# Designs tried in a protein design chat: VH-VL binders against q0atu2. Part 373

Target 1, 119 residues: q0atu2
Amino acid sequence: MLDKKARIRTSREYRNVFEKGKRLSGRFLIIYYVENALDNNRFGFITNKKIGMAVIRNRIKRQLRAIVREYQGQVKNKHDIVLVARAGIGKSSFEGMEKDYIAIMKKAGLFARNANKID

## First folded at step 17 (VH-VL)

Design vh42 (framework fv_recibokibart)
Fold by ESMFold2-Fast, scan of step 17:
Structure vh42 (fold): chain C 119 residues (1-119), chain A 121 residues (1-121), chain B 108 residues (1-108)
Amino acid sequence: as target 1 above (119 residues)
Amino acid sequence: QVQLVQSGAEVKKPGASVKVSCKASGYTFTEYYMHWAKQAPGQGLEWIGEINPDWGDDNYNQKFQGRVTMTRDTSISTAYMELSRLRSDDTAVYYCARAKYYWGFSAFDIWGQGTLVTVSS
Amino acid sequence: QIVLTQSPGTLSLSPGERATLSCRASQSVSSKYLYWYQQKPGQAPRLWIYDASSRATGIPDRFSGSGSGTDFTLTISRLEPEDFATYYCQQYESSPYTFGQGTKLEIK
């Protein structure tokens, strides 16, 4: 569960990330990201009905929150990052989703050197 | 096909609370922020706040901060705005309106029909 | 907060005339975050112009929006009876997303 300060809360800020941000696609996730003028990172999430039924979407939402929270300390400060769940994420394992997240964050250059998951 | 249908008119006493509903149909409820706006009799529109219906993140106009709470129930595609500690100047028509917050961005392109809230002693 | 000031407050004209409605912002607003709405008595507002100059679906071409920075205009080239309504501009540049006070277009 992320603190309110670590979440993108306004529709305008989502629009800013999508319009000005860079895009990277992974296997199950797409990220859009842009540098912000704050002292912290903010995360936003997009999930849609193509993922699956409510029970699957709720599982994915819980798992995405857990993954983002676990690795938040490794993310370079001052970024707004939106995670878009691809349809195939509904069939992913927790580990598969986690590995995809780490891979795309590293490719984006958003993880600090020697980044590891937080306990 | 796309509609926002709001709950009916309310009459409240000063100090009471009111909860207005806005039921969405004809689109994917979670892909559009839900906004609320106030229009006092004979006056213009005033933005109250917004809620992300998928994740529940909300944001309010400071003028209403502390008195307004926005919630939603995704199982019935319904958004709610609760205004507490009502005053006579809260008498107004309250509107919900949607706004797309990712590709295909929209202004407030679909509005509810409005809910008249009357606050009188 | 960004304050939007519309002028005139009331504009009295006859069908067939040109109407020019102004919206001035206290701070710069990107054109893509400036919108116009039409509202008739007893009805909800309707999106009329988005991104300062793009007509919403079904809006007649006699309506045009223009402007940038702090000055925006809605123009109706030849008024029809159905155009008499109140028009609001709105900014989405920053929260709180404010509306102008409205310009009421009334028949002479």
Scores: ipSAE 0.793, ipTM 0.892, lowest interface PAE 0.7, mean pLDDT 90

Design vh43 (framework fv_recibokibart)
Fold by ESMFold2-Fast, scan of step 17:
Structure vh43 (fold): chain C 119 residues (1-119), chain A 121 residues (1-121), chain B 108 residues (1-108)
Amino acid sequence: as target 1 above (119 residues)
Amino acid sequence: QVQLVQSGAEVKKPGASVKVSCKASGYTFTQYYMHWAKQAPGQGLEWIGEINPDWGDDNYNQKFQGRVTMTRDTSISTAYMELSRLRSDDTAVYYCARAKYYWGFSAFDIWGQGTLVTVSS
Amino acid sequence: QIVLTQSPGTLSLSPGERATLSCRASQSVSSKYLYWYQQKPGQAPRLWIYDASSRATGIPDRFSGSGSGTDFTLTISRLEPEDFATYYCQQYESSPYTFGQGTKLEIK
């Protein structure tokens, strides 16, 4: 799980991202994102009953947390990002969601470039 | 019919804990944050904190940090506020209220009826 | 935290009169995040005005909200007996979401 400082905690901060943020749609995910005035990124998540039964929604929630955590280090700092799960996400594979996440984050310009050199 | 129904009045001893419930009906429980507020006898309202019922993310007023815990059970559309290490100045009516955090925004439009918590000496 | 100061603390008027209630914020609050509530003894607060000027469902048009920045006003153009209650403003601009101390509207 992301630590508490890396999560959007308040209802008001969700509204800020939706109202002021930019929107990008992928196959299974929509992201809303806005630059924040903090030293870190914060992530929020929206799921809907329309994605499926409780078992499916719980799987999606678990997998989204895992994907966001895995790629956290690649995300450019100082952004609030909300991931909205589209109805079709219930039928996706983990790899499908991961690929969609990477694609939309790259398109948004939110992934930092790796600048490491060979020793 | 959209409503929030809270648990009944509680009488507690100083140092005890109290857990108040707020049962939601008539709407999608997970699309609205649940907020809690305190009103001491004859006084105004004080915001305690909020919880995201879908993901469990919570946020508290620093004044209550360390003594308050908010939880929920989505299977029965019920939110809980637990206040520990009770003092006499915790005697108050406690309210829950909803706030939608996704499109179609609405905030604090529906409130529970209130739960009186009395901390007796 | 944002402090909301309401004035007057008590307003004594008769039915038929105009009431003007003030709410001042210690720092700027977007109109979109300023709310007014009515509360009668023994009852939960009821949302009255949202977004500084929008009446909640069922609220009579004699009530109007206005203001921006740090200065907000609730006006009742012609008081009815059922309007005598305590009114609270609240900011939803930033956590902790604070309320004013209230203005009690009482019968003269």
Scores: ipSAE 0.782, ipTM 0.889, lowest interface PAE 0.7, mean pLDDT 91

Design vh44 (framework fv_recibokibart)
Fold by ESMFold2-Fast, scan of step 17:
Structure vh44 (fold): chain C 119 residues (1-119), chain A 121 residues (1-121), chain B 108 residues (1-108)
Amino acid sequence: as target 1 above (119 residues)
Amino acid sequence: QVQLVQSGAEVKKPGASVKVSCKASGYTFTDYYMHWAKQAPGQGLEWIGEINPDWGEDNYNQKFQGRVTMTRDTSISTAYMELSRLRSDDTAVYYCARAKYYWGFSAFDIWGQGTLVTVSS
Amino acid sequence: QIVLTQSPGTLSLSPGERATLSCRASQSVSSKYLYWYQQKPGQAPRLWIYDASSRATGIPDRFSGSGSGTDFTLTISRLEPEDFATYYCQQYESSPYTFGQGTKLEIK
């Protein structure tokens, strides 16, 4: 679970990311991201009902939170980042979502230098 | 059509708690933050706080923080505002209102009808 | 917090006249985060103007909003009887999201 300080909490902060942020699309995820004036990164999530039934959406929500938390130390700079789940994410595996997240974060230049292969 | 329907009037004693509900229909509940506002008799509007109905993140006006809790139940598209340790100056009409927070941003375009909460001994 | 000050507090006019309502912010508010609401006694507020100048659906063209920065105005070019109500400005620039104290438009 992400710490309170690492989450986008207010509607105004979400609007800021969507209005001023850059966008990158992956296979299962879209990210919107903008530099913030804080000392830390913050994450927000959008999981709409097109993903599937409640059981599937709850699984996706849990898995996305786990992926973001696992890699939060790799995210550089001071950014507000919103992850939008695409409809097809409901059919993905955990590993598939994780791989997509890593790929889009790298493409965005948001992963810290010296992100070595681990495990 | 799009509606927010609030629970009925409440009469409470000082020190009690009140929980007001706001049931959404006609739109995707999780696409809009739910906000709550207070209007004391003969006074203007005061924003209390907001909740992300999808992820549950909440944020409050510091004036009410510590006494207010916002929750939601996505299975029935209903938001709740609970106000504790009621005082006489909590007597007011309480409104819920929605606001779109991504793509097609909106201000408070749809409001509930209001719930009168009266605090008296 | 951003304080919104509306003036006048009460505006007494007759149908057919022009009304000009002011909303001043204690610090800069982007026009896209400035809204106006109409409220009649016993009713919930209704969104009237969004993004400082855009009329909400169904709002007559005699209503116009203008302004930027710290100065915003709601103008009614020719008052109709149904326009007499309280009008509130509201900012969504920063939390806590605040309302002005309201301008009550009343029949003379």
Scores: ipSAE 0.776, ipTM 0.888, lowest interface PAE 0.7, mean pLDDT 90

Design vh45 (framework fv_recibokibart)
Fold by ESMFold2-Fast, scan of step 17:
Structure vh45 (fold): chain C 119 residues (1-119), chain A 121 residues (1-121), chain B 108 residues (1-108)
Amino acid sequence: as target 1 above (119 residues)
Amino acid sequence: QVQLVQSGAEVKKPGASVKVSCKASGYTFTDYYMHWAKQAPGQGLEWIGEINPDWGDENYNQKFQGRVTMTRDTSISTAYMELSRLRSDDTAVYYCARAKYYWGFSAFDIWGQGTLVTVSS
Amino acid sequence: QIVLTQSPGTLSLSPGERATLSCRASQSVSSKYLYWYQQKPGQAPRLWIYDASSRATGIPDRFSGSGSGTDFTLTISRLEPEDFATYYCQQYESSPYTFGQGTKLEIK
């Protein structure tokens, strides 16, 4: 699970990302992202009823947290990033969401160089 | 038709806890943060904290940190604020208010009617 | 925390007069995070002005908000009897989100 330091916790911080951030759309996800003045990245999430019933939404929420946590170390430092789940995400597989996340983060230029893996 | 309806007035003794509810209707509950504010008799408004009703993330004014807990139940579109170790200066009307946190951000555009909490020995 | 100081604390005027209510912030607040609320006795506050100058839905055009940085003003050009209430400014620039102490507009 993402720790509190890595989460966007306040309504004001969400507003900042939507007002100042860039937007990129994937198949199942949209991201909004902006550079922050902190030493770390923070993630926020938007889900809605269009995804499906509570059981489906809760599964999607768990899987999104897991995906973001898994790839946290590859994300370029000092960004606030909000993931917006598109209506069709309820029909996706875990692998499908993961691939979509990786694709949009790469397109955004948000994956940092990992010197240890390259060397 | 958008409404926030709060639970009724409460009288508590010092040291007790109180849990106030705020039931939302007429809008998508998870699209708006729920905020809580305190207004002591004859005084102004003081912000207590906020909760993301979809994801459960909470943020409290440090003045109330350690005594306040905010929760929600999305199945009944209801937010809760629990204040513990009550003191006489906690006597106040407590309000819930919503604020949209994405697309078309709004401040506190809809408020509950208020819940009077009286703390007396 | 950002402290909002409203002045005057009480303003006694008659219908037809102009009212000017001030809100001063202890540090800079972006105008898009400055709000005004009206509150009548026994009632919850009601959003009146958002983004320092935009009237909320249904608010008469005799109300105008202005200001930037640390100095904000709510002006009522010609007071109506229904306008006598307490007005609060609020900042959403940073947590904790704070309110001013209020200006009570009372009839002479």
Scores: ipSAE 0.796, ipTM 0.893, lowest interface PAE 0.7, mean pLDDT 90

Design vh46 (framework fv_recibokibart)
Fold by ESMFold2-Fast, scan of step 17:
Structure vh46 (fold): chain C 119 residues (1-119), chain A 121 residues (1-121), chain B 108 residues (1-108)
Amino acid sequence: as target 1 above (119 residues)
Amino acid sequence: QVQLVQSGAEVKKPGASVKVSCKASGYTFTDYYMHWAKQAPGQGLEWIGEINPDWGDYNYNQKFQGRVTMTRDTSISTAYMELSRLRSDDTAVYYCARAKYYWGFSAFDIWGQGTLVTVSS
Amino acid sequence: QIVLTQSPGTLSLSPGERATLSCRASQSVSSKYLYWYQQKPGQAPRLWIYDASSRATGIPDRFSGSGSGTDFTLTISRLEPEDFATYYCQQYESSPYTFGQGTKLEIK
């Protein structure tokens, strides 16, 4: 679970990201992101019933939290980022979601650490 | 029809706790934050707090921090507001109200009918 | 927190008259985060105006909202008997999302 400080908690903060943020679409995820005035990143998540039944949605929610936590250190600081799960995410693997997240974050210029140079 | 239906009136003694429910129907429960507001007799509205029904994140008005707890049960599309350590000035009608929190944002467009909580000896 | 002050507290008028209700914020509120609600005795509040100037579904066009920054107004061009109620403004700019104390519109 992400630290309370790293989560978007209020409805107003979500609205700010959707209204002022930039949008990038991946295969399974869409991100909306905006710079914040804080010293840290905050993440929010949107999952809807079009993804599938509760069992599928709960799996996707757990996996998205795990992916965001794993790569938190690579994300460029001072952003509010909302991840929107696309309907097709219910058919994805963990690895597929992870690759999509990495690709979209790189495309957005939000990865502070160059993952391609780790090798 | 979109509606929010709240639990019935309660009479409590000072120091007790009360838990009010708000059952949603006619829309996707997890697409809207659930808010709670207080209205003391003959007075205006006071916002208590909000909860994200999908993810469980919440935010409370500092005035109620430490005494209020908001929860939800997505299996029955019901939100709950529990207020503890009740005082006489907690006597009020409590309302739930929804607000959409992603694109297509809405204000508090649908409200519950209200739950009267009376705190007396 | 943002404090909303409504004036007057009570407005006594007759049907057919124009009503002007004010809502002043202690700090700037974006118009898209200012809302008005109508409440009648024994009933829940009902969303009346959203985004400072947009009428909610079913609200008659005699109602209009205006304003920006710290000063907002709800105007009723020609009062009907069913319009006598309490009106509350509310800001959604920042938590806690506060309401004004209300303006009670009563028959003179």
Scores: ipSAE 0.800, ipTM 0.896, lowest interface PAE 0.7, mean pLDDT 90

Design vh47 (framework fv_recibokibart)
Fold by ESMFold2-Fast, scan of step 17:
Structure vh47 (fold): chain C 119 residues (1-119), chain A 121 residues (1-121), chain B 108 residues (1-108)
Amino acid sequence: as target 1 above (119 residues)
Amino acid sequence: QVQLVQSGAEVKKPGASVKVSCKASGYTFTDYYMHWAKQAPGQGLEWIGEINPDWGDDNYNQKFQGRVTMTRDTSISTAYMELSRLRSDDTAVYYCARAKYYWGFSAFDIWGQGTLVTVSS
Amino acid sequence: QIVLTQSPGTLSLSPGERATLSCRASQSVRSKYLYWYQQKPGQAPRLWIYDASSRATGIPDRFSGSGSGTDFTLTISRLEPEDFATYYCQQYESSPYTFGQGTKLEIK
């Protein structure tokens, strides 16, 4: 589970990311991201009913938290990042979701230099 | 019809805790943050805090930090506010109110009817 | 925190008159994060104006909101009996989201 300090907790911060952030879409995920004035990254998540029933949404939520936490150390500091789950994510595998996350974070330039050498 | 229905009035002794509920209907519960506000008798409104009903992330006004806890149960579209270590100046009407936090942002457009909490010895 | 100061605290007027209610912020608030609520005794607040100037659904056109930065105004062009209530401004610019102390509009 991500530490409370690494999560976007307020509705106002979500609004800030959506209004000022850059958008980048992957196969199963869309990210919105903006630089913050803190010394750390904060993550937020949007999952909607179009993903599927509660069982599917709860699985996606657990897997997204696990993926973000696993790669947290590779993310460039000082960003607020919101992950929006696309409807099709309910049919994805954990590996597929993980690969999509890595790909979009790299395209956004949010992974630290030399991340490929650490893999 | 979109509505928020709160639990009934409570009378508590100083030092006790109170847990107020707010049941949502007529909209997608997880699309709106749930906020709570306090209004002491004859006074204005004071924001207490907010909770993300989908993910459970919460944030509180520092004035109430350490005494307030907000939770929700998505299976019954209900949000809760628990206030502990009650004192006489916690006597107030407590309101829940929703606010949309992503595309199509809204102010506090729908409010519960309020719950009177009286703290007396 | 951003402090919202409303003035006057009480405004005594007669039906048919114009009412002007002020809300001053201790620091800049973007218009899209300023709201007005109407509250009658025994009732929950009701959203009246959003984004500083947009009327909520069902609100009569005699109500108008204006202002930017630190100074905001709610104007009622011709008071009707049902308009006598307490009005609160509120900012959503930064947490904690604060309300003004209210302006009570009462019948003279």
Scores: ipSAE 0.771, ipTM 0.888, lowest interface PAE 0.7, mean pLDDT 90

Design vh48 (framework fv_recibokibart)
Fold by ESMFold2-Fast, scan of step 17:
Structure vh48 (fold): chain C 119 residues (1-119), chain A 121 residues (1-121), chain B 108 residues (1-108)
Amino acid sequence: as target 1 above (119 residues)
Amino acid sequence: QVQLVQSGAEVKKPGASVKVSCKASGYTFTDYYMHWAKQAPGQGLEWIGEINPDWGDDNYNQKFQGRVTMTRDTSISTAYMELSRLRSDDTAVYYCARAKYYWGFSAFDIWGQGTLVTVSS
Amino acid sequence: QIVLTQSPGTLSLSPGERATLSCRASQSVSNKYLYWYQQKPGQAPRLWIYDASSRATGIPDRFSGSGSGTDFTLTISRLEPEDFATYYCQQYESSPYTFGQGTKLEIK
C-alpha cells in the first residue's frame, strides 16, 4: 500500500540502514532507523520464514503495510526505517502488532510532538 | 547445495521480447536480492538491475530502464528478467546472481550458469 | 556513477611469475564494497576476493587483495597454470553497481 517514494527499494539502501542506523526492539518488531537526506520518510520490511508458512507471512506483510501507512503522517520527516518481524509475530493479533509499532516508534522519538519535548 | 539454474539459450528477432528464468535452490530464496548482469561477446560484465524477492521492489540501471522488467515467484523460488524491444546489441550472455542485503557481505557469491540470447534478423 | 578502470587490459606472464592487477575508482569506495571475480571462458564469474582483501572460501593464499579509497590491487604471488583467466573488480558503494572492464591474464 505504500507508494514507491515511501519504500526502500535497493539492497544498498537496506545496507545503509543496518550499517549506520540505530536499533530498537519491541515485542514483535525490531526497527533500524537512520536520518536520510530526502524530504520524506522511507520504509523497508524484513520478514523471514521463521514467522511461519506463506499464508501467515503474507497476512503479516499486509498488516504491517496497513499499520505503517495509517501512522505515516505521525512519523518525523527524513528517516529511513526498516521493520524486522520477530519470529513470534505470526502468533500476534493486528491490535498487538499495532500497539507494538506505536510503542517502539514513540520510544525511538520518531513520532511528531507538538513542542519537541519528551517526558 | 546452493545453486542458481537458468533457462536455456534463446534466438530472437529484432523487436521481440525475451524472458529468462533463474531457479534458486539450497537456501532461503527471500534472504538474498537477485541481481542480473549482461556480458556481450568478448566484453566485460554490466549490471542490469536487482529485485527484492520478498517484497518485489525492483531497481534498474538507467541504461536498461524502460526495456527491462524483473519479477519473481516465491512459491517456486524463481526470478525472471524480461527484456523487450530487442536489438542486435542485446546479443549477450545474461547471468543471475544472489547477494545478501541485510547482513553479511553483499558480494555476488553464487551465480547462474548464464543464458545466451542471440538477436538476429 | 562510479567508473572502475582496470589496468593493464591484458597481462602476459609465465607460470611462476608475480602478477599485479590494478583497479581504480572514479570516486572513493569503502573497502567492504569492493570485490574481485575470476572468470574463465565459457563459465560464470566466481567470487574471488570480498571486502577488498578477504579471500573467498577455497581461494589459494597466493592471492591477496589490498588498497583503499580509489586504488585497489589484486596480487598473485606465484602464478599457477590454472590462474590464467580474466579478473573483474566490482563496486557496491552506490547504484548502479559497476564492474571494471577486466584484466585478462594470459600465458606469455
Scores: ipSAE 0.792, ipTM 0.893, lowest interface PAE 0.7, mean pLDDT 90

Design vh49 (framework fv_recibokibart)
Fold by ESMFold2-Fast, scan of step 17:
Structure vh49 (fold): chain C 119 residues (1-119), chain A 121 residues (1-121), chain B 108 residues (1-108)
Amino acid sequence: as target 1 above (119 residues)
Amino acid sequence: QVQLVQSGAEVKKPGASVKVSCKASGYTFTDYYMHWAKQAPGQGLEWIGEINPDWGDDNYNQKFQGRVTMTRDTSISTAYMELSRLRSDDTAVYYCARAKYYWGFSAFDIWGQGTLVTVSS
Amino acid sequence: QIVLTQSPGTLSLSPGERATLSCRASQSVSTKYLYWYQQKPGQAPRLWIYDASSRATGIPDRFSGSGSGTDFTLTISRLEPEDFATYYCQQYESSPYTFGQGTKLEIK
């Protein structure tokens, strides 16, 4: 999964993101995000029982880790970002979840660059 | 009824390890961080560390770093604290306590009953 | 790390008297991250005051918390026999989350 330095590890840091962060909702995901004083990004995750049974939640957790890790290099530095899985995520495909993640990260302005954008 | 129930008292020799359990009931286990605190005889409370029970992310007080490991088993709503290379000054009551870490934030509002760990030669 | 210093270490009073317990922080602590706990011998701590001044559910009105910055106070306006216990303040401003050394409230 993500390097330990790239994860939100303390309860206090989660609380900071939820109290001070901006919120953006996607189809399957909600992100809360705030600029940090570090030289790297940190990710946190919230899943809940409304997603489904343990087998579904474990699949979602595995897939979210993979998606966040794959796109880690595109994320603008110095942010704490918490991904909250919405109830409907249990019915998503990997591709659907990935597309939702990319869309919300772009809308939030958190992707560092886009090759399709022109100056 | 929200409860945290800890394992029973332990007697250990210096150099041994001890693993204390904390079983949660009456709430969604993964919605609250689980914290552990130490209270030596006649002393105050000392925070040891915390674990995210859903994702397993942990964080420790530097004083215990390298000797303490926190884990959990979500299938049985149980958190564990293992303390290794025990010394006589590890003799203490160890408490688990929960704290809500997203929406509806809480202090350490529910505590386990405590587990006495005695380390003696 | 933030150090919390409580005073006095022991306070000996009689039922009916007023108790004032101090908690001083080595660095500023936001009121929303300052908590008080009550602990009786042989028992686990119990959350008593949260957000520096809010009583936890079931805590009698005679208890009040106040303060901000580095100086916090727990006040008991008229002591009852069941109030004799050790009281700890705790900060959640930054890790490691620390407790004060406690004030033991004893019957005179």
Scores: ipSAE 0.801, ipTM 0.894, lowest interface PAE 0.7, mean pLDDT 90

